# VH-VL binders against q9y8q3: the designs that were tried, part 47

Target 1, 263 residues: q9y8q3
Amino acid sequence: MRRIGLEALERVLYPVIPVVVTAEHQGRVGGMLAAWWMQASFTPPILAVAIAPERYTYKLVRESGVFAFNLLDFKLVDKAPFLGDVSERLLPGKIREAGLNIVRGEVLGAPLIAEASAAVELELVDVVEAGDHDVFLGEAKAVYTVDDFRGGMWSLETYRPLMYLGRTRRPGPVYRVYLTPRGWERREIEFAGGKLKPLAEKRVRLISRVEEAVKASSSREEAVDAVRRILSEEGLDPSDAEYLVEDALRRAKSYRRRGQSSS
Below, E stands for the ipSAE of ESMFold2; O stands for the ipSAE of OpenDDE; V2 stands for 0.75 times the mean of E and O plus 0.25 times the DockQ between their complexes.

## First folded at step 24 (VH-VL; framework fv_axatilimab)

Design N3 (at its last look DockQ between E and O 0.02; V2 from the best seeds 0.00; counts 0 for: pae E 14.2 > 2, placed apart)
Fold by ESMFold2, look of step 24:
Structure N3 (fold): chain C 263 residues (1-263), chain A 123 residues (1-123), chain B 107 residues (1-107)
Amino acid sequence: as target 1 above (263 residues)
Amino acid sequence: EVTLKESGPALVKPTQTLTLTCTFSGFSLSTEGVGVGWIRQPPGKALEWLAHIYWDDDKYYNPSLKNRLTISKDTSKNQVVLTMTNMDPVDTATYYCARIYYYSSDHYPFDYWGQGTMVTVSS
Amino acid sequence: DIQMTQSPSSLSASVGDRVTITCLASQGISNYLAWYQQKPGKAPKLLIYYASTLESGVPSRFSGSGSGTDYTLTISSLQPEDFATYYCQQYYSYPYTFGGGTKVEIK
């Protein structure tokens, strides 16, 4: 074996089957594609997923205590980067904009993607800090599947698992790479939406405006005020400004020195 | 065993078009992730990347030369061809073809090189 | 374009010496840096990629280090077959660019 740089660690651990994490708070449904999940317990049945605090879905799960995992068939692969790369904060109703429908679970009322091949309703049990992500532990309360899951296992003749292999690092546009083992079909989909990129262009413009406003600001308070104005101009929720500023500040690390205390 | 070999004229007159062929063995451009590129080295000077082409026909050119360069492949013949128009004495160099690839969603530098062919542009 | 500045342009060393060659990029290249060895009349040979990973078959006396804009090739104990010219190359963004080379000569 040869030693490689830790920068490649994430890629060594792929492929994985990502889930779409969905949650709702006060009538607003959000979702995100998540690769960093696992089964943590059999009895009780507990699943875990790592979510960064700046993600909109983080807020929804924290506040509602209810969420869902949705497993997608490879036929939906063109929608995967859009679900993962476009924020609900900047495009309300992004799941419907991707051409997917929300239905409610029978046990917890969790928002489920109707087109998913399987879904699991989860009740939040604990949140554990793990560096730049928090690990959400949820107890499974219900599981749903399509007819492809018959006889106690998936039939790979009809179910094409969606597997994620990471993103390209070659110069040029960034692509997210997906695979299904049936026929070993492989797809590279452009970062930030692939075929759905035109629908995400409003988000791309808004992200750019937010980043520039934060870079131009001399304090966090000034940045938050500037971003609130941007959100208001676009008819979006101004209370999301704090989350967007924190995400932008993380990207603009040159404004922070190690060991600096701030509040 | 991976090998690459450059072929083409040793002498070209100014304004003529240079055509170089890279013939390789031990790998195929039908293999996902694989590519072949061209790099030149003027006598006693540093290396300069010119262009490369991947298995899926994705092509990249040095912007300073892209109006003069065309790269193409013939997968069935295990060949990659570089065409460079309007040759000038400053283009005198050894021209190398080399294999490039990406794997596991990352890209890599040139791992196997041909021996090179010297091209002189003389008035 | 990312300029690669390589130092020194030449050096003289004896068998057994520790040799250090540096390469400075005009902007960060996130470890997308390769080192090549070239002997007279021969094609370059890849030694190291991704700043620190040895290519298969390269002796362990070669090592690479660095990050950001500053990168280093080290030969821990120079051998007779190591007298050559060494080039760094960034492959972070197009156009790919090479350093000017470092010739390692017998002292």
Scores: ipSAE 0.000, ipTM 0.429, lowest interface PAE 14.2, mean pLDDT 84
Fold by OpenDDE, look of step 24:
Structure N3 (fold): chain C 263 residues (1-263), chain A 123 residues (1-123), chain B 107 residues (1-107)
Amino acid sequence: as target 1 above (263 residues)
Amino acid sequence: EVTLKESGPALVKPTQTLTLTCTFSGFSLSTEGVGVGWIRQPPGKALEWLAHIYWDDDKYYNPSLKNRLTISKDTSKNQVVLTMTNMDPVDTATYYCARIYYYSSDHYPFDYWGQGTMVTVSS
Amino acid sequence: DIQMTQSPSSLSASVGDRVTITCLASQGISNYLAWYQQKPGKAPKLLIYYASTLESGVPSRFSGSGSGTDYTLTISSLQPEDFATYYCQQYYSYPYTFGGGTKVEIK
């Protein structure tokens, strides 16, 4: 082995089977693709996932206290970049737009992806601040699988796990890279073909305005109020203000915005 | 509203170094995917890409300029600086800074431009 | 480097005319092609990106097409404000390169 830079750490940890974290608050269902998750406890059964405050799913989980992990089949790989990179904040009904359907869990009523190969309903038990992300700990209350899971394990006859290898780097176009279920072949996915520009512009503008507002404010409360106004002006949900402010404050504490690598 | 504005000397002597500053608003170089580039245009001629820098300080230069270019950013000031050494009359041009970025593997070209600043290289 | 060959270098047209400008890349650029409009004394304005996607606020009379190495900008019905110089640009690989430009003049 050779020593390499810490900037490559998250990439060294790939490939990973990501989960789609879903949650609902006040009738709004959202979700995000997350690579940074784990089982944290056996008794009780607890799963953990790192989510940044900027993510709309962060809000949904914090507010509702209920969320779900969804495992996707490779057949849905084309939807992965969308689920990971597009924010529910900017595109209400994101999951539906992705062509996926929501069903309710039987125990917590958590929103589950109908097309998922497995799903876990989780009750939020704790949130730990790790840095630019918080780790959400959820106690599993129910688990669901397709028929491929039998005899206590996956047969992998029909279920093909989605494996994320990371993003390509410049120069050249930046792609999300997934591994095919056969031969570990790489599949680079180009998403949208320029169609996301309106969303991209909104994102860039929003982040800039939030940062400026936070910088100009003398208190957290003032910042939140300012961001509420910004969100309103942008036609977004003002209730997201506190989370966006939190994200901005954390980034100001020397946390480098490195991208959406966990999604 | 996105705006960019170039600033620097209008006149540079041959062999001197040109320093241009792009000051922008409406976006931040702290945002993933965001970059700012420089493009120049000699009078009556076509556009030429010079360099650009991304939020993560990744830099790209036009190799035709033989390492005469240096690009840097000050995120806190919303500024990007371009230096070009050993200026020659052939480098006389309008210099533009412009925004470039990508999102979700979707790449976009220079969508917002400054008004440009004319730089004349003359003894 | 990817060379962008733009044609014609200039054309004369009248209001209402259909105008077509072509850009040929020396190699495939996978639709990473942009079109700009530039008026005298002004900065270029983005019209089309990803070969065929119209930038917000750009009139629908502008359209882009093409794939691989061959791309086309079309103005379906030339308007008085459309007299300008147009540039194509590839942003597929470094260095980014522009076409030589096409000046659309009044006939």
Scores: ipSAE 0.818, ipTM 0.913, lowest interface PAE 0.7, mean pLDDT 93
ESMFold2 (binder alone), look of step 24: mean pLDDT 93; pTM 0.952

Design N4 (at its last look DockQ between E and O 0.11; V2 from the best seeds 0.00; counts 0 for: pae E 10.3 > 2, placed apart)
Fold by ESMFold2, look of step 24:
Structure N4 (fold): chain C 263 residues (1-263), chain A 123 residues (1-123), chain B 107 residues (1-107)
Amino acid sequence: as target 1 above (263 residues)
Amino acid sequence: EVTLKESGPALVKPTQTLTLTCTFSGFSLSTEGVGVGWIRQPPGKALEWLAHIYWDDDKYYNPSLKNRLTISKDTSKNQVVLTMTNMDPVDTATYYCARIRYYGSDHYPFDYWGQGTMVTVSS
Amino acid sequence: DIQMTQSPSSLSASVGDRVTITCLASQGISNYLAWYQQKPGKAPKLLIYYASTLESGVPSRFSGSGSGTDYTLTISSLQPEDFATYYCQQYYSYPYTFGGGTKVEIK
């Protein structure tokens, strides 16, 4: 085996089956497509997922303590940009905008994607810091499936798992690459393409403004106050400021290690 | 400390082939995502990207000059070489080499530049 | 190919002035835009990347903004060492292209 740079680590670990993490707080339902999840315990049944503080779903799970995992069939692959490429902050009701419906779980009332092939209701047990992400540990309280899961396993004759292979590495438009093992059908879907492109660009601009404000601040309180002002100017919820500041602080530490020149 | 330095002839006759060498230190082309490129600037005019090469020998050329350019690297010597054929007086410019990078799907512009070498093409 | 149009091509300003330079792309470049400063006889120096992120060691009086096709470099309080030509560059798609430059002259 040959040694390669750590920058390739993420891609070496793909393909994976991502989940859509859904949560709700104060009537707002949000979700995100997440590849970095695992089963963490059998007794009790605990699942784990890594979420960065900048993600709107991070806030929803933190504040509600209830979330869900949703497994999608490949037939829904064209909806992935709404789930993974844009923020609920900038596209309120993004799940509905994707043409997907929310139903409520029977045990925790967790928001589930009605069109999912499986869903798991989760109660937050712990949050563990892991650098620029936190690992959310949730105890599974209910699981739901469509009829394609029978006899204790999936029927791959009818269920087409949605697998994620990562983003393209070429300059220019970024594509997310998806696969289903039945027939090895592959789709490259432009990251935040079409009508979503302005929203994704606005998100990047917002993150950059937040990073600049944090860099210019001498304390966390000063940074939070500056970011509240930025959010208000953008017509966004100022209470998100603490999450965005935390994310920027973590990214700055990671960026310094990776982006600074050495002599 | 990242440094780059261009070397090559200061004068070239029309139709000759120009060979420029970029020698760099403070980084290596064995590092994933790292590359070196060439940019030129005619006197008093704007910058023009020519070519760049990445650590894995992936190469990119300005299509308007594609027939005339060859870029190569020698990772062990910390060198990148640009060859440009059929030189013409319009190619008179300062030629810079510069570092370029990508990390994952994120691409970055040229962050460290050499001081440049002036190449005059005259008959 | 993506054409980058800078305006103005030159300007004169006094120390302490706020200077604004505009860069227009012929199509959307998704914030893959850099700003460079070039002093006479010297190589360009990267100031800003990804439209608004300051390169390490660049003074905070420099800022970048914009999105889509419209991008702006701002110098909030011009200093004597800021006499230079400024270039934008897109790195969204090949070929990478530069704007025509904006020469900032101290009045």
Scores: ipSAE 0.000, ipTM 0.431, lowest interface PAE 10.3, mean pLDDT 88
Fold by OpenDDE, look of step 24:
Structure N4 (fold): chain C 263 residues (1-263), chain A 123 residues (1-123), chain B 107 residues (1-107)
Amino acid sequence: as target 1 above (263 residues)
Amino acid sequence: EVTLKESGPALVKPTQTLTLTCTFSGFSLSTEGVGVGWIRQPPGKALEWLAHIYWDDDKYYNPSLKNRLTISKDTSKNQVVLTMTNMDPVDTATYYCARIRYYGSDHYPFDYWGQGTMVTVSS
Amino acid sequence: DIQMTQSPSSLSASVGDRVTITCLASQGISNYLAWYQQKPGKAPKLLIYYASTLESGVPSRFSGSGSGTDYTLTISSLQPEDFATYYCQQYYSYPYTFGGGTKVEIK
């Protein structure tokens, strides 16, 4: 082995089977593809996932206290850009736009992806600040699987797990690489490609404006007000301002986490 | 407010190495898609891109400078350092650092610039 | 390398005038073209990116157009604060390259 830079850490940890985190608040259903998740406890059964405040799903989970993990079959890999590359904030109903359907869990009523190979309803029990992400801890209340799960394990006769290998590097278009262990089929899908490109650009511009506004503000309240105005100008929900401010603050040099300097 | 500031020597002798530091605020080089680059401008002349570095330590250099450039970052200090070897009077210019972004399939230009620092190469 | 040919190198105009600056790339750059404004003793300021997208805070009198190899910056009604040097830049491929600049002077 050779020592490499820490910047590559996340990519070293791939491949991973990502989950789609779904949640709903006030009739707004959203979801995101997440690679950073784990089982955190056996008794009670608790799962964890890291989510950045900027993600719209962060808002949905915080507001509702109910969320779900969904495991997708590789056959749905073409839906991944909608779930991972763009924000529900900018593409309302992106799950639907992706051509996926929502059904309600039987226990918590959590929004589940109908086409998922497995799903878990989770009740939020804690949120731990890890850094630029929060770790959401959810207690599993129900689990669902397709028939491929038999005898206490996946048979993989019909289920083709979706694995994420990471993103390609510059220059040129960036691709996300997905694969399935069944036959090791590989797919490279352009990050924020096609009709998603304008949305990706809009996100970049928005984040830049938020960062600038936060730094220019003398208080958190002032920052929130400034970002509310920005969101309004962009035709977005001003109530999202506090989440975006939080995200920007965590990425700023002046951010402090329990006596530690920001990275 | 996003700000960048260049620092380094105002005078360099021929054949010596120039080291410039860009210190920035209002953004983080730990943020995905964020980069910082260097551009120079000789007096009364046009702009020339030198190099830039991204959050993931991906580096790009102007090939015309024949491997004289080295760019590095210290994310914890919000600094980017440019080293240029074998300086010549022709390298006399105002040197700027600036922020760039790369996101998805799109490149973005330099959206925020430092005020620039004048570097004179002379015996 | 992609060469950016900017024209004119200088022009004289009056307040209220319509000003047009052209940038020609030696090859297609797929709208990866930015425009900057630079005032004496100051750093360049980004005006337009992706050929026609106006940077936040930039007045609407500035606009960009073009495709392929030919691009244009237009100031619909020149204001006193607009007298400066303007540069185009391609960021389609490395190395990034700038135009020679256009100095907009007071008539």
Scores: ipSAE 0.236, ipTM 0.739, lowest interface PAE 1.7, mean pLDDT 92
ESMFold2 (binder alone), look of step 24: mean pLDDT 94; pTM 0.959

Design N5 (at its last read DockQ between E and O 0.47; V2 from the best seeds 0.00; counts 0 for: pae E 3.0 > 2)
Fold by OpenDDE, fold request of step 25:
Structure N5 (fold): chain C 263 residues (1-263), chain A 123 residues (1-123), chain B 107 residues (1-107)
Amino acid sequence: as target 1 above (263 residues)
Amino acid sequence: EVTLKESGPALVKPTQTLTLTCTFSGFSLSTEGVGVGWIRQPPGKALEWLAHIYWNDDKYYNPSLKNRLTISKDTSKNQVVLTMTNMDPVDTATYYCARIYYYGSDHYPFDYWGQGTMVTVSS
Amino acid sequence: DIQMTQSPSSLSASVGDRVTITCLASQGISNYLAWYQQKPGKAPKLLIYYASTLESGVPSRFSGSGSGTDYTLTISSLQPEDFATYYCQQYYSYPYTFGGGTKVEIK
């Protein structure tokens, strides 16, 4: 082996199977594609996922204490870029806009993706700050699978997990690259075409306004109040203010920039 | 409101180094995917991309001028600085800074521009 | 480098005219093509991005089309404020490159 730069760490860990993290609070259902997850405990069964405060799902999980992991079949790969790149914060109903449906888990009532090949209902047990992301630990309370899971194992004859290999780099279009278990076929999925520009602009503007508000405030509480007003003006969820403030404060500190990842 | 404004000397002598500063508002270089670039335009001529820098300090240079260009940012001041060494009269142009950004995999061109600053290289 | 050949370099037109400007890339740029409008003494203004998407606030009389290497900017009905120089730009690969420009003058 040869030593390489730490900047390559994320990509060295590929392929990874991303999950869609779903959660709901006060009737607002959201979700995000997350590549940074793991099983953290066998007894009790605990799963963990890293989520940044910038993601609306962060708020939903923190507030509700209930969330779910959803595993998608490759047949839904065309929806992955949207789920990964678009923030629920900026586009309410993102999951439905992606053409996916929500069903309720039987145990926790967690929002599950109806089209998922598997889903796990999780009860939040802890949140650990890890830097620009927090690690959410959830105890599994229920697991659901399609018939492709049989005999205690996935049948890869029918189930095609999303195996994310990362994004391509410029020049040219930026693709999300996935593998299929069938011959390890490499699939490049493009999601762009300039269609997200209005959302992108809104994001950039929002973050700028939040940062200015935080800078102008003498306390965290004052900042949160100011950001509530900003969110209201922007037609967004004012209750999201504390999380945006947190994100801004972290960016002002030792905030590490995310690479080209699913989350 | 997004604004960008270029500042620097209007006159530079040959062989000297040009330093231009772009001061912007309405966006932040702490935002993932956000960047600022420089484009120049000689009088009566076409536009030429020089360089741009992103929030994560990724820098891109025009290869034809790479050895002469250095781009840097001060996120706290909302400023991007471009230095160009060994200036020549042929480098006389209006220099623009402009916003460039991407959202996920979606990349966009320069959507907001400064008014430009005219730089004349003359002895 | 990707060369952007813009044509014509100049044209004369009247208010109400349909104006077409073409940009030819030396290689495929997968619609990573932008159009700018520049008036004298002013900075370029983004009109179209990704070959055919209209920038917010830009009048609908502007449209972009094309694919591969060939792209077109169309002004369906030229207005007095449209007399300017137009540039195409590829942002497919580095270095980003611009066309030579098309000056739209009043006939």
Scores: ipSAE 0.866, ipTM 0.937, lowest interface PAE 0.6, mean pLDDT 94
Fold by ESMFold2, look of step 24:
Structure N5 (fold): chain C 263 residues (1-263), chain A 123 residues (1-123), chain B 107 residues (1-107)
Amino acid sequence: as target 1 above (263 residues)
Amino acid sequence: EVTLKESGPALVKPTQTLTLTCTFSGFSLSTEGVGVGWIRQPPGKALEWLAHIYWNDDKYYNPSLKNRLTISKDTSKNQVVLTMTNMDPVDTATYYCARIYYYGSDHYPFDYWGQGTMVTVSS
Amino acid sequence: DIQMTQSPSSLSASVGDRVTITCLASQGISNYLAWYQQKPGKAPKLLIYYASTLESGVPSRFSGSGSGTDYTLTISSLQPEDFATYYCQQYYSYPYTFGGGTKVEIK
C-alpha cells in the first residue's frame, strides 16, 4: 500500500448508495441527494446524514424535525446530479422540476418521493456539529418499499440500487459517475451544459453579500438582521438568514485555519 | 460589483522571478466552485492561459511553462498570487487575472477580468 | 492539447455588414467554447459561452453556433463599437487554449 494525500479521502470511500433527503416546513418541500449517511443504531432504529448549513434541506429538517430518506432505482439515475447540485433556495420546486412527485408518509406525514423504491420516515432526535457539516440523527418511524422487496430481501433481478462513484477531475466538464451492482452498468452524467450560470451567479453574489454583512456586524443578531434585508432585496426567504449566517461563520473558521498554516 | 486588479513590477530582468498579485472583490474564494486564474498576452499577440486555482486549493498549470509557475491564494485577503521563475524577454506581456467558476457539474469560462498589468523583461 | 484555429486572422468590414468568424478545434470540444471581444488596451470581454449562449448584457446582434470541432461567431449588423479583436477559447480539456484571434477593422 502507498500513502496518499487526505484530499483524496472522499473519493477513496466511494462507491456509496446515496439517498434523497426530503423535508417540508411551512408548505415548502425540498430535497437533496446525500452520499454521507449511515445506520447509527439498531434499538432504537437511528439513521444519520451529514448536511451543510448552506443546504436548503438543512433548514427544512431543523425547523420541522421531520424528514425522509428515499432510495432511488437506477432507472432514475439521470435525475441524480440535478437533485444533488441545485439548491431549492434558488430554484423552488426542484423535486417537481426533476419530474418527481411527493406523497405523504402515513405516520409522520413526511414528504416522500412517490417514485422511490424505498422510503423511511424520520423524526429528528439530535444534531451534532462535525466541522463544515452537521450530522442529523433521526429515529425511523416508518419504512415503505415497492413490491420488489419481498421475503425480507431485495430482488436484484428487478431492483437496481443507485451507487455513486464520484466525479471526474477538473479542469473541464464534470461528470457524475453512477453504477449499479447488477451487471455493473455505468453512467457518466453531465446534466446542465452551462444552463445553471444564472443560478451560479446569484449564489456567488449572495454568499459574498452575506460574508460582508457578517464581517461588518458586531453580533450574531445584527448579522441576521442584515442578512434578512439582503434576502428580501434578492427576492429570497428572509427566514433563511440564520442558516446563511451560520454557514458564513463556519467558512470563516475554515479559512482562518488554512491561513495559519506554517512550517 | 465584481472587480479584479493585478499588481506587481512593470520591469523584470532576465532570470529573475516575477510575483504578481490579484486582488478582487464582489466574490470570495470561500465559495464552493469559485476560482481565479492568470492569462497573459504578449504585445500584439494572442492570449495564453497560465494557471488557475479553485476555492478548495485545486491548482492547474499550463504544462508548456515547464513548472516555472506557482499559484497560491489567501482567501481572507481576497488575493491570488502567481510566481513565475526564470523570466525571459519572450515573457514580456500584459498579465491578466480573471474569475473562473463552476456550480455542481456545470462549469464556465473566465467571465470577469482585471485591467491587466504590463510586465517587460529586458536586460 | 487542443489547438484552436481561427479564421480569418483579420478582416475589413463596414458598419451594417454581417461578419462571420470561425474557430476549428483539433478535436471535439462538446460545445465548451467561449468567445471574447478585446479592444486595444483593454481586457477581453466574455461574449458567448457554451458555444451559443449569450453572456448577460451582450447585444443580441452577437450569436454563436457550431458543434463538435467547428464553431462560428456572427455579428448580424456590425456597429462602430464592434471594431475589435475576437478570440475563441476552449474550456473542455486541460490545458485551456485560445484561438489566434480575428481582428475586425473598419473598411
Scores: ipSAE 0.513, ipTM 0.804, lowest interface PAE 2.1, mean pLDDT 88
ESMFold2 (binder alone), look of step 24: mean pLDDT 94; pTM 0.957
OpenDDE, look of step 24: ipSAE 0.805; ipTM 0.911
ESMFold2, fold request of step 25: ipSAE 0.000, 0.358, 0.000; ipTM 0.451, 0.732, 0.457
ESMFold2 (binder alone), fold request of step 25: mean pLDDT 94, 94, 94; pTM 0.958, 0.957, 0.957
OpenDDE, fold request of step 25: ipSAE 0.858, 0.030; ipTM 0.936, 0.606
ESMFold2, last read: ipSAE 0.203, 0.351, 0.404; ipTM 0.691, 0.739, 0.746
ESMFold2 (binder alone), last read: mean pLDDT 94, 94, 94; pTM 0.958, 0.958, 0.958
OpenDDE, last read: ipSAE 0.818, 0.825, 0.018; ipTM 0.924, 0.925, 0.528

